VH-VL binders against q0atu2. Designs and how they scored, part 37

Target 1, 119 residues: q0atu2
Amino acid sequence: MLDKKARIRTSREYRNVFEKGKRLSGRFLIIYYVENALDNNRFGFITNKKIGMAVIRNRIKRQLRAIVREYQGQVKNKHDIVLVARAGIGKSSFEGMEKDYIAIMKKAGLFARNANKID

## First folded at step 15 (VH-VL)

Design th19
Fold by OpenDDE, fold request of step 16:
Structure th19 (fold): chain C 119 residues (1-119), chain A 121 residues (1-121), chain B 111 residues (1-111)
Amino acid sequence: as target 1 above (119 residues)
Amino acid sequence: QVQLVQSGAEVKKPGASVKVSCKASGYTFTGYDINWVRQATGQGLEWMGWMNPYSGETGYAQKFQGRVTMTRNTSISTAYMELSSLRSEDTAVYYCARDYDYYETSYFDYWGQGTTVTVSS
Amino acid sequence: QSVLTQPPSVSAAPGQKVTISCSGSSSNIGDTYVSWYQQLPGTAPKLLIYDNNKRPSGIPDRFSGSKSGTSATLGITGLQTGDEADYYCGTWDDSPSGWYVFGGGTKLTVL
């Protein structure tokens, strides 16, 4: 589980990212990201009803959190980042999700220059 | 400017298949799911399914499973909906609609102009 | 027939206020957010409200949305003749592959 301060927690915070952030889409994921005024990054996760039943949504959310935890130390600071699971993600593997996450984050330029776990 | 332009009207016999196209422009085609919605004459809107243009994955309403196929050609930013084993009850206007995600849900922010499909003997 | 229930029709005089209800269950409206669509005669549907109560650009503030429990409501103030149309609520429902559901639609007549 991500540290409490590293999580987007309120609906207002989420909507702020959706409305003011940049959007990038991948095969299984969409990310919204915007700079924040904090000294740390915050991550949010959206698994809406479109991707399936609650059991599936919860599984996907756990997997995405695991991926984010693995790479969070390599992400440029001072960003609010929301991950939205796309339709069909329930049929993807964990590795597929991870690859998609890395690809999108690279495209967004959100990884630090000294990142060494994304190649 | 976001645009969804659908193919022209179709007239089919019962038992035949129809394939409607939906060409997208003004945005990154693979970045947004496409939904298909139909409306029989004088009736309400009926959701048929979604298609992820990036992955090609689909989700169909139970009513149409086994009879509907949603595909895409990314090179021309075009989505397709094929309905087989047509019956008179399938006579309707068929719409494609772009899916836009917001917070914990999504909505259909842009719609095609609709394609009339008539099934008659 | 429709998963979400709307009144078949509503009517009012120009300048008046009307409300259109949309009732669902805990598996749809009760657990997510509602959108509303306006369909003028002979045209494709148009997004009117999203996220229960937000208006897309170009939608005047005389259109409003709200949600409580398993029901949603569309409000229209200062009714105009151009508002005569069919209105549909919609949202995502619990399903294995994610299903969207619409209300049965409400025909608004401006007297």
Scores: ipSAE 0.889, ipTM 0.952, lowest interface PAE 0.6, mean pLDDT 95
Fold by ESMFold2, look of step 16:
Structure th19 (fold): chain C 119 residues (1-119), chain A 121 residues (1-121), chain B 111 residues (1-111)
Amino acid sequence: as target 1 above (119 residues)
Amino acid sequence: QVQLVQSGAEVKKPGASVKVSCKASGYTFTGYDINWVRQATGQGLEWMGWMNPYSGETGYAQKFQGRVTMTRNTSISTAYMELSSLRSEDTAVYYCARDYDYYETSYFDYWGQGTTVTVSS
Amino acid sequence: QSVLTQPPSVSAAPGQKVTISCSGSSSNIGDTYVSWYQQLPGTAPKLLIYDNNKRPSGIPDRFSGSKSGTSATLGITGLQTGDEADYYCGTWDDSPSGWYVFGGGTKLTVL
């Protein structure tokens, strides 16, 4: 879904966002975010074993990637942003995750204006 | 300064229920999950389950499914753990702990002081 | 496999070094990250190590952690009598569904 250069790749890069970034939590998601030195955004997606078996975790990651892709053009540039699946996310619908993402990103000031869906 | 303060000691009869409270302060309560862990005298730590205080969703250890209920009241930043059909083997100290998500895992960074529950035979 | 194995006790003299092992399986330690908790007598557990080898603020650098394969190790140097406590490893396991597993605990005695 996301272009190669828009993806956080290494564990060191992920850990940097957790260590130096700001944390905001919602109903089903947590985001960690920090300004980067690039001209573009990078996104990362995290689940852990408390969410469930690997097949369930992979499904959640796929859904989150789809949500980020829908809104990526409206995200302010120069940020590394990690989406963390929160305990209980398996009970949410896609729409519920999407609403949570929009609310968190607005609260973080990472959307320029009101977000619209894009392909 | 993050703090978790639990309710006082309880003495119960077998077959009864107990409800332990855990009041959070110094952070946004709905932003972090609460886990419950118990410890019988002279024994190790035993995980009971997690509760997401924003959604109200829970996940229980299989051993306690059907007997444990974890809830919260967000207006007073308080988590609850209720254990029913008590047995003498449930005599333990019960802890609440804050769950901090980090990379592909999480850990318990702050703990309540513990609540002693004694189930008299 | 879902139970993490620790030695029941270890002991050493003040000023010495000690290590505490924690053995698990592929569904826990082998595929995720380990935390260690210290429980001083009569108190609640306290986070000592996270992410295999990182120390929270306020934990002195004489406490260290490492992980190899399905095993983790807590190291303590410059032992003090105040280090007498129970030590627990812990991590998430996804077999059969997500749950948190503690080791059985290790009682450290300084002499």
Scores: ipSAE 0.836, ipTM 0.924, lowest interface PAE 0.8, mean pLDDT 92
Fold by ESMFold2, fold request of step 16:
Structure th19 (fold): chain C 119 residues (1-119), chain A 121 residues (1-121), chain B 111 residues (1-111)
Amino acid sequence: as target 1 above (119 residues)
Amino acid sequence: QVQLVQSGAEVKKPGASVKVSCKASGYTFTGYDINWVRQATGQGLEWMGWMNPYSGETGYAQKFQGRVTMTRNTSISTAYMELSSLRSEDTAVYYCARDYDYYETSYFDYWGQGTTVTVSS
Amino acid sequence: QSVLTQPPSVSAAPGQKVTISCSGSSSNIGDTYVSWYQQLPGTAPKLLIYDNNKRPSGIPDRFSGSKSGTSATLGITGLQTGDEADYYCGTWDDSPSGWYVFGGGTKLTVL
């Protein structure tokens, strides 16, 4: 669970990131991101029905939230970032999702310059 | 500009297999999933499955389980759909389509031109 | 169930307005977002509407979409002879597992 201020909350806010943001895809994740006008980051998590039934989608969201919580202190501020589950993600491990997240966030240039070494 | 170009028409006998190709250009091939959809003459659209070209993972409609295989070759940005044990009912135009994720949904934003497969006598 | 229902055909004169319905269920339209596809004769389908009511770039604003409950509607105003085509609604369904469902299609005749 992330703090209330670090969550993208409304459908309008989510859609803004998809419409205005940059898109970068990995093996099991897609990240959409855009600079915001706040002092902090906000994160959103998206699954759709192509991923599977609700129990599977909820498990994946929970896993992605845990990954983001682990690395949130290393993310450059002032961004709205939406993590989208990609088809096939249900067959990945937590560790596989984590590695994918790290790789895509590095490629996007979203980790802070002075962060400690990242896995 | 995004383009999906499919292989040419095929004529097959019942019991044979067919493999249709779909070459992508104008975008990062591994960044978007490919779906396959078919349409028999005078009929509607029928979804066959999705393929994630990055991971190689697939999901097939139950009707085609055991008969369809969707693959790719990322070095040439090409997706493939192979349908085995062909029947006359498999006569259709086969399309590949790019899947674009948006909010809690996705949609097929670009389609190949279609590949006619005829299964006869 | 799990099949989207559309009228087989609709017709109207040039300049008129037409609507095309798409009925689904709680496992699809009732809990998802609808796309519409236009298929001109002899061509591949083309995306017309996404996210229930949004138009891709290049689609004129006389095409509109809406969703209410388990049903979706495509609206076309100012009909032109070039609008004569088959129209399909589509969405994801998770009952019993994630799969994509199209409506049966609606043939629009401009007469």
Scores: ipSAE 0.844, ipTM 0.927, lowest interface PAE 0.8, mean pLDDT 92
Fold by ESMFold2, fold request of step 16:
Structure th19 (fold): chain C 119 residues (1-119), chain A 121 residues (1-121), chain B 111 residues (1-111)
Amino acid sequence: as target 1 above (119 residues)
Amino acid sequence: QVQLVQSGAEVKKPGASVKVSCKASGYTFTGYDINWVRQATGQGLEWMGWMNPYSGETGYAQKFQGRVTMTRNTSISTAYMELSSLRSEDTAVYYCARDYDYYETSYFDYWGQGTTVTVSS
Amino acid sequence: QSVLTQPPSVSAAPGQKVTISCSGSSSNIGDTYVSWYQQLPGTAPKLLIYDNNKRPSGIPDRFSGSKSGTSATLGITGLQTGDEADYYCGTWDDSPSGWYVFGGGTKLTVL
């Protein structure tokens, strides 16, 4: 579970990231990200009905939260980052989602100290 | 400038199949899903399915399960929709559309010009 | 019959206001977000409204959208003859693998 400070909370905050942020897509994930005015990062997680029924969408969201929690200490600060599930993500394994996340975050230049130490 | 350019009109006999192409330009093709929508003359829009061009995964409307196949060739930024066992009711204009993710939903922000498919009886 | 219900037609004089309704259910409009598409005669549909009430760049502010409960509404003020078109609402509905639904469409006549 991410700290209260590290969570994007309101629909307005989420929409701001979509409207003002950069977009980078992978196989089953999209990230939207924008520099914020805080000292820390904030993360958000989005699934929508094209992904499947609510039980499946909630499972995917939980898996993405776990992945972000594992790597959040290596992410450059001062960013709001939203992870969006792409259609077809239900076919991906947890490891597949994790590899996709790592690749996307590297391409976005969002990993900081010892970023290249991550495989 | 985002563009989706579709293949030309087709005339088919009942029982045949048709494959419509949709060439994307002005954006990273694999970064956005493609949806297919059709419209019979004087009728409304009918969603057929989505295709993730990165993974190749698809999801089809129940009505078309077993008759539709959506594919792509990423090297030429082109999506395809093939409809088999054609019937006169399949006479329609077929559109491809780009799916844009926004917040907890998505919508079709760019559309191809449409491909008329006529199934003669 | 369409999953989302729209009136078949509406009409008004130039300069007037019209509204177009879109009625759905708790599994679609009531639980997600609505887009509107404009289809001018002989052309492909064009995105007009997204996220219930937002306009893409280039869409004038005389086009507006709203949502309440399981219904959505498209509003057009300062009606022009060039607004004569078919208008469709659309959104995602519950399904194991995704299901996008459109309204039946509303023909707007400016007279």
Scores: ipSAE 0.834, ipTM 0.927, lowest interface PAE 0.8, mean pLDDT 92
Fold by ESMFold2, look of step 15:
Structure th19 (fold): chain C 119 residues (1-119), chain A 121 residues (1-121), chain B 111 residues (1-111)
Amino acid sequence: as target 1 above (119 residues)
Amino acid sequence: QVQLVQSGAEVKKPGASVKVSCKASGYTFTGYDINWVRQATGQGLEWMGWMNPYSGETGYAQKFQGRVTMTRNTSISTAYMELSSLRSEDTAVYYCARDYDYYETSYFDYWGQGTTVTVSS
Amino acid sequence: QSVLTQPPSVSAAPGQKVTISCSGSSSNIGDTYVSWYQQLPGTAPKLLIYDNNKRPSGIPDRFSGSKSGTSATLGITGLQTGDEADYYCGTWDDSPSGWYVFGGGTKLTVL
């Protein structure tokens, strides 16, 4: 589970990242990210009704949280990062989501120098 | 600027199929889902389904399940909607629309000009 | 009928204001966010309002949106003849699956 300091908490904070952040899209995921004024990263996780029923949306969120937790120590600090589940993600495996996350984070330049070689 | 340009009008007989194209420009085609919406003359908007152009995954409205196929060719940034076993009730204008994800929802921020399909018996 | 209910038509004089209602349920408007689309005669729909009350760039502030409970409202002030159009609310509904739903549409006449 991510530390409470490492979570985007309010709808206003989420909307700020969508409005002011950069957007990169992958096969199953979209990230929105923006520099913050903290010493740490914060992560957010978003699904919407087009993804499927609530049980599916909740499963996807749990899987994305697990992926972020695994790699969070390799992410450059001072960023608010929102992971958005993309339509069709319910057909993916955990491994597929993980590969997509790594690829997107590399393209965004958000991994530390050594972490960019996770592939 | 973002543009979605659709193929021209078509006249079909009942039982035939139609395939409408939607060419995207001004943005990264695989980065946004495409939805298809139709509108019969003097009627409202009817959502048909979504297509993720990166993965090729689709989700269809139940009404069209089994008759609709949504595809794409990423090398030419083009989405397609094919509707089979046409009936007179399928006479409509068919729109493609770009799906923009925002917080816990999404909306259609850009639309194609529409393609008129007439099914005459 | 449509999952989202709109009045079939509304009218008001130039310079006046009008509101257009959109009634839904807890499976859509009640727990998600509403968009409004304007369709001028003979044209494709255009996004007018998103996230209940936000305007995309280029939409004048005469257009406003709000949401309360399971209902949404589009407000238009300073009516112009160019505002004559059909207006649709839309949102995602997860009953039974994750389908997009539109209201039936409202024809606005400026007279």
Scores: ipSAE 0.799, ipTM 0.916, lowest interface PAE 1.0, mean pLDDT 91

Design th19
Fold by OpenDDE, fold request of step 16:
Structure th19 (fold): chain C 119 residues (1-119), chain A 121 residues (1-121), chain B 111 residues (1-111)
Amino acid sequence: as target 1 above (119 residues)
Amino acid sequence: QVQLVQSGAEVKKPGASVKVSCKASGYTFTGYDINWVRQATGQGLEWMGWMNPYSGETGYAQKFQGRVTMTRNTSISTAYMELSSLRSEDTAVYYCARDYDYYETSYFDYWGQGTTVTVSS
Amino acid sequence: QSVLTQPPSVSAAPGQKVTISCSGSSSNIGDTYVSWYQQLPGTAPKLLIYDNNKRPSGIPDRFSGSKSGTSATLGITGLQTGDEADYYCGTWDDSPSGWYVFGGGTKLTVL
């Protein structure tokens, strides 16, 4: 799991990202991102009822956390980033989600210049 | 400005199918799910389902499963809702609505003007 | 029968305050956030309240929302004749593929 300091934890923090951040959508993911005043990135994960029952939501959340953790070191610093699972993600493979994450993060320009796992 | 413009009124016979279109503009069509909601005359709103315009994935209300098909043409930013085996009870105004994700929920922030579908012999 | 329960009608004179209740269960209102929609006569619904108590741009502060437990409430102060409309609460419910549910709607009459 992500370090505590790397997680968005409060509803206020989440809503701040939604209201102040930029929005980009992918096939199965939406990201909201905004610069923060910290020295580290913080990630949030949203799996709402739209995507299915609690078991599915929890599975998707775990998978998204794994993806974010894998590429965390390659993301530009000082960002709050919220991942929102889109409708239909439950039918997506892990690889599909990973591909979508990489694509949307590239589109957002959030990967560092020296990133080496996204080519 | 965000707009959802739906196709015109339809008159169908029982057993037929109807396909309503919803043309989106003013935003990235594939970036937001589309919901369909209908309203029988003098009745309340009834949610029918959602469609992800990017993936084409859908989720239908139990009541309409097997009879409704939601699709899209991304090249023209248009969503479609087809309802088959029409019955008189399907007479209603049908709305498309954009789904906006916010925190742990979503809401319908923009609606089409509605399409009246009349099913009669 | 709607999953969410609203009073079928409410009425008040101009300038007064009205409240519209929306009752659900732990599987919907109790575990998520509520939106409210206003439908003027002969028009499509429009978003009035989201996230229980937030107003979209253009919605005056006369409109307010709140949620407690498995119930939500829409408040309208300084009632105007133009507020005469149908009001619907809505939220997501537990489902294998996610279901959205509306209240039965409340007809607001301005006397």
Scores: ipSAE 0.902, ipTM 0.956, lowest interface PAE 0.6, mean pLDDT 95
Fold by OpenDDE, look of step 16:
Structure th19 (fold): chain C 119 residues (1-119), chain A 121 residues (1-121), chain B 111 residues (1-111)
Amino acid sequence: as target 1 above (119 residues)
Amino acid sequence: QVQLVQSGAEVKKPGASVKVSCKASGYTFTGYDINWVRQATGQGLEWMGWMNPYSGETGYAQKFQGRVTMTRNTSISTAYMELSSLRSEDTAVYYCARDYDYYETSYFDYWGQGTTVTVSS
Amino acid sequence: QSVLTQPPSVSAAPGQKVTISCSGSSSNIGDTYVSWYQQLPGTAPKLLIYDNNKRPSGIPDRFSGSKSGTSATLGITGLQTGDEADYYCGTWDDSPSGWYVFGGGTKLTVL
């Protein structure tokens, strides 16, 4: 589970990232990211109605949190990062989501080049 | 500059199929979903479905399931909407629109100019 | 017929204020954000309002949006002849794969 201090929690915080951050898109994920004034990263997760009903949205959100948790130690610090689930993600495997996350984070320059799965 | 340019007007017989194209430019094509919306003469907007150009995944309105196919060619940044088993009620202007995901929702920020499809005997 | 309900028409004189309502339910407007689209005669729709009350670049501040409960409202102040158009609200509804829904549209006539 992500620590509370590692979470974007308020609508204001989310909107700040959307409006001031950079946007990159992957196969199943869109990432908005911006530097923050903290000593830690914060993550936000968006699963809107576009991707399906509440059961699907909640499942996807849990999976994305799990992925972020596994790789959080490899992410450059002092960033607010929002993950937006794209349409179709509901039919993707966990491994597919993980692969997409790694790819897009590397493209954003937020990941180390040789980021590996943390067991 | 973001642009969506659609193919020209089509005239079809009942029972035939029509395939409308939507060429995108000015942005990363695979980074944004494409929606299709139609409008019969003098009527309102009707949403048909979405397509993820990166994955090819689609979601169709129930009304069109089994009769509509949304595809893309990423090499030429073009989205396609094919509607089969055409009937007179399918006569309409068909629009493609870019989907922008923002916070907890999305909206259609850019639209094609529209393609008129006429179905008549 | 439309999932979202709009008045079929509204009218006012130049310089006046008009409001267009959009009524939905808890499955759409109630728990998501509403967008508004302007369609001038013979043209494609244009994004007018997003996120209930935000304006894209180029949209003047005389256009405004709001949402309360399961209803949204578009406001137009200082009405101009060029505002004569059809206006549609739209949002996402609950669906296994996500459905977008439009209002029936409102024809605005400038008297």
Scores: ipSAE 0.816, ipTM 0.934, lowest interface PAE 0.8, mean pLDDT 94
Fold by OpenDDE, look of step 15:
Structure th19 (fold): chain C 119 residues (1-119), chain A 121 residues (1-121), chain B 111 residues (1-111)
Amino acid sequence: as target 1 above (119 residues)
Amino acid sequence: QVQLVQSGAEVKKPGASVKVSCKASGYTFTGYDINWVRQATGQGLEWMGWMNPYSGETGYAQKFQGRVTMTRNTSISTAYMELSSLRSEDTAVYYCARDYDYYETSYFDYWGQGTTVTVSS
Amino acid sequence: QSVLTQPPSVSAAPGQKVTISCSGSSSNIGDTYVSWYQQLPGTAPKLLIYDNNKRPSGIPDRFSGSKSGTSATLGITGLQTGDEADYYCGTWDDSPSGWYVFGGGTKLTVL
């Protein structure tokens, strides 16, 4: 589980990222990202009703948290990043989700230069 | 500017199929889901389903399961909705709409101009 | 027949205020955010309100939205002749494949 300080927690914080951040879309994920004034990154996760029932939404959210945790140390500092699950993600594999995450984060330039676990 | 331009009016016989196109421009086509909504004359809006242009995945309303097919051609930023086994009740204006994901939900922020489909014997 | 319930029609004179209700359930309005769409005669629907109470750019502040419990409300102040249209509420319902649902629509007549 992600550290409490590494999580976006309030609706206000989420909306700030949505309204002021940059948006990039992948196969299964959309990321909104914006610089913050903190010394750490914060991550948010959105699984809306479009992707299916609560059981599916919760599963996807757990998987995304696991992926983010795995690569957390390789992400550039001082960013708020929200992951939005796209329609159809419920049919994707964990590996497919991971691959999409890596691809979209690379495209956003959010991985550190010395990151070596993303290839 | 974001635009969705749909194909022209169609007249079909009962039992036939119709395929409506929706060409997107002004944004990254694969980055936003496309929804299809229809409206019979003098009636309300009826949601048909969504399509993810990146993955090709679809989700259809139960009413249209087995009868509707939503596809896309990414090279020309065009979404398609095909409805088969047409009935007179399928006579309606069909709209494509862009789905914008925002916070814990999504909404349809841009709409095509609509395509009139008439089913008559 | 619609999952969300709206009054079929409302009317008021220019300059007055009108409200349009949208009633749902815990599986839709009660658990998510509502959008409103305006459809002028002979045209495609247009997004009017999103996230219960937010206006897209270009939508005047005469239009407002609110949500309480399993119901949403669209408010229009300073009613103008150009506001005569059909208005629809919409949101996502809790379903296996993710289903969007609309209200039945409300015809607004400016007297």
Scores: ipSAE 0.875, ipTM 0.949, lowest interface PAE 0.6, mean pLDDT 95

